# VH-VL binders against E3 SUMO-protein ligase nse2 (nse2): the designs that were tried, part 28

Target 1, 250 residues: E3 SUMO-protein ligase nse2 (nse2), of Schizosaccharomyces pombe (q4pir3)
Amino acid sequence: MSEAQLKTSLEALSQNLLPGNQNHCSFDFQLKEIDDSIKQVIKCALVAAEIKNNECLDMLDSGIRELLDAKQRLLLMQQSVDTLANKTSENISDFENKSLLDIYTQIFKELIQEYEEKSDYGKYGTQGEYIEFKKTIWHEQNTDGSDFPSMKTFFNVMNTEEQEADEVMVYSATFDNRCPLTLQPIVHPILSTACNHFYEKDAILSLLNPTCVCPVVGCEARLQRSLLKEDEILERRLRRAQEISNLKEA
Below, E stands for the ipSAE of ESMFold2; O stands for the ipSAE of OpenDDE; V2 stands for 0.75 times the mean of E and O plus 0.25 times the DockQ between their complexes.

## First folded at step 17 (VH-VL; framework fv_ontamalimab)

Design q2 (from k5 with heavy chain R103Y; at its last look DockQ between E and O 0.21; V2 from the best seeds 0.00; counts 0 for: pae E 4.3 > 2, placed apart)
Fold by ESMFold2, look of step 17:
Structure q2 (fold): chain C 250 residues (1-250), chain A 119 residues (1-119), chain B 112 residues (1-112)
Amino acid sequence: as target 1 above (250 residues)
Amino acid sequence: QVQLVQSGAEVKKPGASVKVSCKASGYTFDDYGIHWVRQAPGQGLEWMGWIDPYNGKTNYAQKVQGRVTMTADTSTSTAYMDLRSLRSDDTAVYYCAREGYRYYAMDVWGQGTTVTVSS
Amino acid sequence: DIVMTQTPLSLSVTPGQPASISCKSSQSLLHSDGKTYLYWYLQKPGQPPQLLIYEVSNRDSGVPDRFSGSGSGTDFTLKISRVEAEDVGIYYCMQDIQLPWTFGQGTKVEIK
C-alpha cells in the first residue's frame, strides 16, 4: 500500500473512533452503556445500603471497578489509534515492512499495562463516579451527620498517623509478598479490611474463629470472615513477580 | 435482600436428635460465618456455636460440646445444626444468625425454629 | 465465661418517658485494639433479636436517635430518651470479645 493510502486509511480510522461521530461505528455507544451502567450501580448501592445488604454492596463495588476498567480500556484503544496515526505520519519508512495491527497491538499493550500497574486508589479512588458511589453508601450508613472521610480510608493508602502506620505495614507486606503464617510467597492473597494485612487465603481461613486476631506481630486487629476480601489484581501481580523470579533462576 | 430461612418446628422425645436447617439467600454464603443461638421458654439468649461454611470449621459452646454438629452445604447455601441426645432442657427456639459485616457481631437472624423435647 | 448482668430485669414505662438499662460485665470488654465490644439487641414480641447498638455507643443504621449507649470497661448503659409503643420488647446486652459469646438476662420493657 502507498504512503498516501496508508495515511488516509489511518486518518479515516481515527476519525471513525472520535467521540460523537454519528456517521460511522465508534466507541460512543459502548462508552454510553458503561456510563449508564455506572449510574445504575450507584442507584442499586443506595437501595442495598438501605436494606443493609453488605454482600450486595461488595459485589457492586467490584462491578463499578470493572466498569471503570472497561471504560479506560476503550479510551486507550482510541488513543492507540491516534498514536499509530501520528507515528505513521512522521516516519512512514519505519512501517513499510511491518503489520499495522501488530504495531497497534503493541502500543495498546504498553498503555494498558501502565494502567494495570496503578494502585487501586490511583485507578478508582480519584474517579468522580467511584467517589459518588462511596459517598452514596456512606451517607446512608452514617445517619448521625458524620463527615464523609477521605477516599484513602477505603484503600490501603491513608493520611493519619494511625493510617500512615497501617500504610507502611500494608506496603511492606505486599512488597515482601510473603504470608506471615506460611512464610512463603503469597499465591492467593486475601486482605483483612480491619488492618489491611495480606495473607495466603487458605492459611488464614484455617486459622479463623469468631475471636481470632491478626497473626502479624504487633497487630491487634480482630479478624472476621466477612472482612476478608480477595484481590484478583494483586494475585496477578504476585503471579507475574513469581514467574519473573523463576526465569532468573534459569 | 439478605435472608435466613429456617426449617419448621420439631417435637422430639428425650434421647432423640434434631436437625435444624438455615437456608441463606441474597449474599455469598461461604464468605460469612453462621452462628447458632437458642432461647429456652421464658429465658434469655444462649450462644451455641459457629461454623465457617468455607471449610466447615466450627466452635461449640461448652454446654453442648459432644452433642452438637454444625455443618454447611455451599451448593445449597444451607447451614445445619444437629443436636443429639436431646433432653427436656433443650426445649428452645433455635436461631441461626449471620456473622456481622463490619463489626456487627450478628447482623441477620433467621426466624427461629421451635424444638420441643417432651416425654 | 464472661457473665453479663442486666438491671432492671423488667421496666414499665409511661409513653414518652425516658428509660435506662444497665449492663455490667464480669470482666473488661476493652480489647487490645482499643475498642470495646459491647452490643445491645432488641427482641420485639414474636421476632428474632435485632441489633440496636454496636461497640458501646454506635447506633445501627435506621435506629432512632432516641436510643443511646454509653459506658466503658465493665459498666454500660442503654438509654431511651422517650419510649414509644414500638420500643416494647426485651433488650439484651452482649459481648463478643471472648468465646462463648454471652448475653445479659434481658430487660423486658413494657408500656404502662
Scores: ipSAE 0.270, ipTM 0.680, lowest interface PAE 4.3, mean pLDDT 81
Fold by OpenDDE, look of step 17:
Structure q2 (fold): chain C 250 residues (1-250), chain A 119 residues (1-119), chain B 112 residues (1-112)
Amino acid sequence: as target 1 above (250 residues)
Amino acid sequence: QVQLVQSGAEVKKPGASVKVSCKASGYTFDDYGIHWVRQAPGQGLEWMGWIDPYNGKTNYAQKVQGRVTMTADTSTSTAYMDLRSLRSDDTAVYYCAREGYRYYAMDVWGQGTTVTVSS
Amino acid sequence: DIVMTQTPLSLSVTPGQPASISCKSSQSLLHSDGKTYLYWYLQKPGQPPQLLIYEVSNRDSGVPDRFSGSGSGTDFTLKISRVEAEDVGIYYCMQDIQLPWTFGQGTKVEIK
C-alpha cells in the first residue's frame, strides 16, 4: 500500500468510523446530541421524582447509563483513531500491507474491553452527569436539608479503592444559594460549564471583558460568555434550597 | 448550520463613517460573544474588539478606541460595527466572528466586508 | 501588548514534504487554569481564517492529522507532516490570554 493510500484510508476511518453508518455526523456533533439527551433525562428525572414515580425513575436510570455508555464508546472510538494516526505518523512503513481498519479494530477492542470490565461504580459512580442525575433525584426526595450521601452507597461498594472524580463539581443540598459576587440569594442563576460554579446572571456577565476568572475563592477557571449557561434544574434547586432555608428559620 | 453573514462592500471618503452588519443564524445569538477582526490589503489580522449581545458590553482595541462602536440587536440576531472618522489606513476586510464554545477564541467567521477609504 | 513573532514569513514546499512554522510570544501564554491559550489559524486564498489548532496542540474538528501543534510557555510550532495543495494559504498564530488579542505576522505557505 502506498503512502497516499494509507493516508486516504486513515482519513476515511476518521470520517466513517462514527456510530451509525447512516449519518456522516462529526464526533463533536454526536457527543453534543448525547449530552443534550442526558440533560433531558435529568429533567425528566426531576419530574418523576416530584410525582414519586419510581418505575419511571428506574427507566430513566437505565436510560442515562445507556447514554453514558454510548458517550464513552464514542470517545474511545475517537481515541482509537488518534492512536492509530499517531502510530502511522511515527512510522508509516510499519503499516505497509496491513489493514488500517484491522489495526483500529484491535485498538478499539482493547479499549472498550477495559471499559466493559469496570464495575458499575467505575463506569457511572464517578461520572459527573450520573452524579448530577442522582443528586437531582435525591434532593427532590429529601427536602429536610440532608446532605447527599456518597455515591458508593448507591452501588454498595463501601470499601472500594475507587474514588469519585475530583473534577465532578455538582451543587449539593448544602450549597450556598448566594452569588459569590453579590453575596445575595441568586434570582437568575447561570452555570459555568468550565468549573460548575453558578452565579447571578447579570453579575457574572458584567464581569466578563471578554473573559474573566471564576470569582469563587480558590477557583482559577477561565470564563467566557459561551461557557455560561442557564439551567432550569439549577433554578429549581435554588428555589428549593431557599424554601428549606425559610423553614429552618421559622 | 451556524453561520455569520455580513453586509456588502463599502466605499467611503476620508472622514466618513461606515456601519457593517453581521447576521447570525443557527444558534442562540445572545449566548455567544462576537468579535471583530480586520485585515488590511496584504497585511495580517488585527483584533478590533468584542461585544456581548446579551448586555451590550464591549471592549475595544486601543487603536480604534473612540472611533468604533459595536452594537447588537438580539431581536434580529445581528451585530453591528460602526467605524467613524475613516482614514485611508482603515481600508481593510472586516470580519465578524463568534467566540468559540469549549475552544475559546473564534470558531465561526463571517465572509468578510471590504471597506475602501479613498479620496 | 503581547507580540507574536512567526518564522519564517514565507515558505515554499514541495508537495509531500514536511513544513514547520515557529511562533514566539513576548510573554507566557500559560494561564492559571493550567491551559495555554495559543491558537493556529489558516486563511486560504479569498476566505476568512479558519481554526486549525486550539490550546497549542488540539486539532479542531475536521482538521487532518497531518497538522500538529506543539510548544509551551512562549515557544510554539505548527507542523505539517506532508504538505498538500489544499494547505496553501497564510497561517497565523494567535493569543487570547491578554487583551488585546494579537496575531502573528502570518506565514505564507506555497507549493513549489
Scores: ipSAE 0.817, ipTM 0.935, lowest interface PAE 0.6, mean pLDDT 86
ESMFold2 (binder alone), look of step 17: mean pLDDT 92; pTM 0.937

Design q3 (from n6 with heavy chain R103P; at its last look DockQ between E and O 0.38; V2 from the best seeds 0.00; counts 0 for: pae E 4.3 > 2)
Fold by OpenDDE, look of step 17:
Structure q3 (fold): chain C 250 residues (1-250), chain A 119 residues (1-119), chain B 112 residues (1-112)
Amino acid sequence: as target 1 above (250 residues)
Amino acid sequence: QVQLVQSGAEVKKPGASVKVSCKASGYTFDDYGIHWVRQAPGQGLEWMGWIDPYNGKTNYAQKVQGRVTMTADTSTSTAYMDLRSLRSDDTAVYYCAREGYRPYTMDVWGQGTTVTVSS
Amino acid sequence: DIVMTQTPLSLSVTPGQPASISCKSSQSLLHSDGKTYLYWYLQKPGQPPQLLIYEVSNRDSGVPDRFSGSGSGTDFTLKISRVEAEDVGIYYCMQDIQLPWTFGQGTKVEIK
């Protein structure tokens, strides 16, 4: 097989091994669908928590875990293709008489096995979406001004070396209801889907020209209008955070 | 289905004004930016400017600054581009385009509006 | 302004043969967020432009796998592995990392 043929085969593989060649089956589309589903689960969890339906909460917990597993699988598929591409770019002659599909399968198998061997805390406890899910429920169930406990508490993890990922920035640990721009409590929140930071809607939109960098210190995310989304769950959580803050000061 | 439908062709004299409309459908209009791009006959694409339908914030290319006004009506999901003091070199096909989400660029385009400026 | 320079400006290709278009930017299109904001558009005859590639190498939905994008920094390439009749049109690279957004001159692709 010529180098050109191998490159073509690799490109074809990257398209065929990732979910869907059709518009509704593209990687980005599937990822979006999963993300939307996760958001819906969180929204449902808020309602279930409000009405104290524990059975529903358990079902939703199972559901979000499944969605996160599906999301991780997609990401590992992408990573497998990228790994294969990098290996072939380093030395294409090493792959001249090998099946790229077999190599991909082996890479993916190793990655997915590594994921499957993780503890529940390792899989979910450090995931921003799951943390958001648990925080949403907890804040609805606890209105006495107490702080959100460690995620380890939810997984009965004792003396674990596992730590929460710092890059998980769904919502701040302290859930500061102040806008990083105005330094005032947020009245109309809007969420960046690029970095999961949130702002006063009018404040952040005023910075777009038509793009801007996230104003949160240390964040380098580029923001666009289409990446900024209103979130009813976020709005409710901000109100709760304000109420809790008021109780602590009283 | 997401689509942008533009107004019909225009013929104008030098010094006149033209207003092109772009009606959006199939998505939440005020959640996405609208860009305007023009193309002179036999020439390449030229970015003209951007508008945020939510708050009406705009940014215009320097070449058309002072002569162009972009507006948006959220009630009708329609964007407008008004170009004043028309010149012969303003003869072009004018496109509106949505700034999409994944991909984060001009992902949906109108069919274009031909504007001819002639004496 | 960031100047986008395409080469060649015109290309005549036999059906089934490969095609390659180069795009160079006067400044780096790499953002601090790690993404490179280079796009490829195709304008077929009598139609508006349509997105082909976003962020250097990502094919938009519905774009055939014969199209591929590569490059980094200031040098980018669009490749068509096997040109088909439906690929006739003008290809444009575009940047949006800095205002104003700017396009290349366009590359006209024709069939021999």
Scores: ipSAE 0.511, ipTM 0.776, lowest interface PAE 1.1, mean pLDDT 85
Fold by ESMFold2, look of step 17:
Structure q3 (fold): chain C 250 residues (1-250), chain A 119 residues (1-119), chain B 112 residues (1-112)
Amino acid sequence: as target 1 above (250 residues)
Amino acid sequence: QVQLVQSGAEVKKPGASVKVSCKASGYTFDDYGIHWVRQAPGQGLEWMGWIDPYNGKTNYAQKVQGRVTMTADTSTSTAYMDLRSLRSDDTAVYYCAREGYRPYTMDVWGQGTTVTVSS
Amino acid sequence: DIVMTQTPLSLSVTPGQPASISCKSSQSLLHSDGKTYLYWYLQKPGQPPQLLIYEVSNRDSGVPDRFSGSGSGTDFTLKISRVEAEDVGIYYCMQDIQLPWTFGQGTKVEIK
């Protein structure tokens, strides 16, 4: 396979995995099923908490963790295709004519290994869906108006080193997410499905005319309005991180 | 099911204005750009401009710059194209078209609105 | 402006025979992202334009495989391997790599 043929093939595969694609290479259906299942688990958790069925709550906790693992796996599969498709010819030469499948498999292996090495707190305690699950149970069981506790109270930690590493990862993910156009912390994040970059929504929309090139250095993806998707979960995380930062100022 | 439904045919005199509506359904209106394209009788297609329904940003073809205004009402999922100072050579069928996702160009078109300009 | 030139402008085809339409752009339609932004539309009589081919060679959903697109740079071709009565209409090539977006003059395909 030539370098040009490899690049062309990777770009074609990446396009087939874009959201809204109706061909057989899309994960949209599976991601929707997972999201719907998570919503059902949360609804069941409310009922189980109301009747104080702790055995059911434990089963639901295990179930939502499995659903989040499955979701992350599918997202990393998509990211692996996009990562390979967006590499320069210089980066592709490091693979020495390996098959497309071998290249994809290595990229995915590296990404999934990083995920699997996370603590349970890092995997689930930082996810909005799991936080909603725990909040739903907690509010039903604690009607006295007490503040919802730190998510760390729901996880077993063995030492301070692991706990501090997870805190740094979560903190850096929320505070380092600056817009490449404004150089300021993103308030209203929007994701490019063409290149998986985030921007301040109004800033990137101001560049469209009708299209623009991704402003991230080295990215040449062409953007248009239909390729930009809001991320409500990230927006909530960024808002909460800003609120926490404001409280620490005083 | 994605659909664009346009307003009915119009007959105008030179110097008048026309406002064509384009009602969208079956998708999230402000997530996709809207293009306007016209076709004079027996002639080809001519791109007129684009609007982002979310923020109202527009880009107009030079040939109609200064005479056209494109707007969108996200509460009714309706795009509008106002053409002013009509001339006889503005007689055409006017189409709205949605920006596509796959494919990434105009993929869904309205049925067209015939505008006839004659004295 | 990028000028899109189609040939022929009119084509009469015996049913079941192939047809070929050429489109030449005044400059390259290759974008820095590696994609070529050339499209083919069909306007059947009394209907709005319908997308057939996007990005040179990809058929839109529901387009029969007797339609195929090819080309690169500035030279592009749409082929219909066996013309049927439903294929009658005007075919347009179109570019959206830079403003203003422009169409070819159209190629009218008729059945003899």
Scores: ipSAE 0.281, ipTM 0.719, lowest interface PAE 4.3, mean pLDDT 81
ESMFold2 (binder alone), look of step 17: mean pLDDT 92; pTM 0.923

Design q4 (from n6 with heavy chain D30T; at its last fold request DockQ between E and O 0.20; V2 from the best seeds 0.00; counts 0 for: placed apart)
Fold by OpenDDE, fold request of step 25:
Structure q4 (fold): chain C 250 residues (1-250), chain A 119 residues (1-119), chain B 112 residues (1-112)
Amino acid sequence: as target 1 above (250 residues)
Amino acid sequence: QVQLVQSGAEVKKPGASVKVSCKASGYTFTDYGIHWVRQAPGQGLEWMGWIDPYNGKTNYAQKVQGRVTMTADTSTSTAYMDLRSLRSDDTAVYYCAREGYRRYTMDVWGQGTTVTVSS
Amino acid sequence: DIVMTQTPLSLSVTPGQPASISCKSSQSLLHSDGKTYLYWYLQKPGQPPQLLIYEVSNRDSGVPDRFSGSGSGTDFTLKISRVEAEDVGIYYCMQDIQLPWTFGQGTKVEIK
């Protein structure tokens, strides 16, 4: 990506971050759009890091946080709907004289408030996408093969016993560049959005019939084609990791 | 907008073959599986099989095993279902459906293709 | 094969009244990932099926809140609070935990 392309991409992202036409799009559609935008931000971050444009990186950092907030909001909306559905299923008679919308609104209000009360670390530090974003930048800036530091380092969180979400463990753990199926270094990675594990694309896709269980030991996630997404940033990271490994062995 | 558009109605004789097409648009064709489901007149839904357009991997229901071939043309974003040795009980509306985004399954359906097998 | 059994097979409901459809599976639909892979579809007259509920109780986008799904293991229920004219069609439960994927017989919902 050229600097000019980066600029164009940033402009496009800025337009997408505008409270757009809440078109009656499905939650899934909106989530997909956000996910795509997040991916784009990460791609831009890589380029920005390469050219050492810190101002751009700061803008992208702000952008991805906004996207993550938007994503979380949508997820909480969905959760609110689910919660409402469950309550309604338990006792329909209790809702005959109540506005389901009011109940929904109350549920959502409580959930969103809880989210808003979280620290920045609580909001972003445990989010896989944000971790990926930071890792992308960090690895571009640190080519010595050193391990990615704790996310707490980025948030100056010294004392908070906040349990790193299990998701953080997935990203902080030994970045094994090997495919759990082939046991070989991954050349073309594909990421499971169900469990955040990644695989050799052809290998995992060959396992689908039409679903499979994640081949990672201890993971029981059910995989299907739609849950597997290519990640160019991950591919680049894996390639770099391999190069570093080769240098160490030489 | 994500949509699946199927080919038109078919009338076939017993023993003949039928090939139904399903053109996908509005998404990356190779990123989602395609399922085929049929519905005989006045009957319920029957899962026929699945194809991954990326690698062409398929899985067919036993009931149609040996007579069905599912294929995908990535250049045209079109899935095909070929059913051979047609019988009267193959008379049905045939649907293609996309494996849904994220945790969804069969979230988008084609409009259906009526296949009539008559002597 | 997992057999999906719906009851009743037909239901005539007065507008504004509730409806309930039962779906029973011959085997548990609980996956090792902790999710239960039961779905509800609605097929309106002359249309393809459309997803209503995924994983027992989650409404698909755009599905009215009068629809609710519940259940666990092998017993599931779809409820419609205050049936409307637009709710007419055939409802199917489906499982995808095991191949082949199987549907219930369908429940035809009509308005009186």
Scores: ipSAE 0.808, ipTM 0.929, lowest interface PAE 0.6, mean pLDDT 86
Fold by ESMFold2, fold request of step 25:
Structure q4 (fold): chain C 250 residues (1-250), chain A 119 residues (1-119), chain B 112 residues (1-112)
Amino acid sequence: as target 1 above (250 residues)
Amino acid sequence: QVQLVQSGAEVKKPGASVKVSCKASGYTFTDYGIHWVRQAPGQGLEWMGWIDPYNGKTNYAQKVQGRVTMTADTSTSTAYMDLRSLRSDDTAVYYCAREGYRRYTMDVWGQGTTVTVSS
Amino acid sequence: DIVMTQTPLSLSVTPGQPASISCKSSQSLLHSDGKTYLYWYLQKPGQPPQLLIYEVSNRDSGVPDRFSGSGSGTDFTLKISRVEAEDVGIYYCMQDIQLPWTFGQGTKVEIK
């Protein structure tokens, strides 16, 4: 996609979303199709539970989780567009076309990172559609008056302390919290939008020059000051993880 | 509107110093590096150096190393280039330029400052 | 230092005719990230340089499609398919993969 096409599209969106002109971009059709698919999965789960087909139930469980992931991604994309449109409607004339795209990408990256780092319970166990899916199966299989168990029993979640520890372990297992330059835990994270790597802020800024490249092994992306973005949300999460570790050692 | 506005023309004698200013507007000054490039009369372009306005880190071309100091004042969004021990071959138009948004290189240039060094 | 050599140093072109400017670098401009960082700038009379082409062949925003860049390694070409009066000025090739950043000598394009 050309920069001219992107700029034209963003300018049109910004003009339509000036204060008092609140036309928002939406994925309503796609979201409805996902919701309809989830309803079909739940209907199939009832049938699969009636015939006691556990292999089918496992496949339907995986399928509804994928549908919920897709739904969440679309909602976060819509939220990111709405957030960008609000900012551009307030101060459109000061924005460069590439600056608008960069801002959108950062907004979405923050939101999708937060979702992807959630536990399975956080992603699915709190969603009404997934709860209905599990209730439908449970009631078909346990018609003898047993109470539907806590949603936490379907995930490896014991209590708040263990849940936070699990989230820290998942966070550590899926997100490297050590700076590739200092080899120390990152305290003040800064992201390069050229390659999506994180560094200790002062470490990467001390190495920055007009020809600087990412220090991560196997990454050859060029760096420049305007591609480096602080991540205060990640900074708070890293600080909380350290505080939990310190309490366990105290 | 992104803009770099430089200080006016200067005439200096050999051995003197010159300080050229470059005031930025229309963007977050500390988010972009600033380059300095000069152009002698009838000659091509010569890169002189770069500064990160966020922390003042610099990198200078070897030819001017030891004679140049680049600074940035974040409170006024202004970059400065100070060139000392001027010689007649320092006569040039001096440009400031902002690091290119997602293109590297340079995308916005100041109007240029003519510095003439003569006896 | 990477030396950038342009040929010719001056062009007189009949309006509407094509123009071609060559740039040769003393070292490959292929970066370890797989991209080639060769740029073209136009300096119109009385103006600072303006970016025309980035990464060998990509036109910057607002640059007419009669400008095209090509090349690889150490050999690069800027072409203007039909030269117009507004295209007069000095064209520079430039590299930014190694400090100091260096420009070619410039090619002056004028209407004959």
Scores: ipSAE 0.584, ipTM 0.831, lowest interface PAE 1.7, mean pLDDT 82
ESMFold2, look of step 17: ipSAE 0.449; ipTM 0.796
ESMFold2 (binder alone), look of step 17: mean pLDDT 91; pTM 0.914
OpenDDE, look of step 17: ipSAE 0.796; ipTM 0.925
ESMFold2, fold request of step 25: ipSAE 0.441, 0.382; ipTM 0.796, 0.773
ESMFold2 (binder alone), fold request of step 25: mean pLDDT 91, 91, 91; pTM 0.900, 0.903, 0.907
OpenDDE, fold request of step 25: ipSAE 0.801, 0.800; ipTM 0.921, 0.919

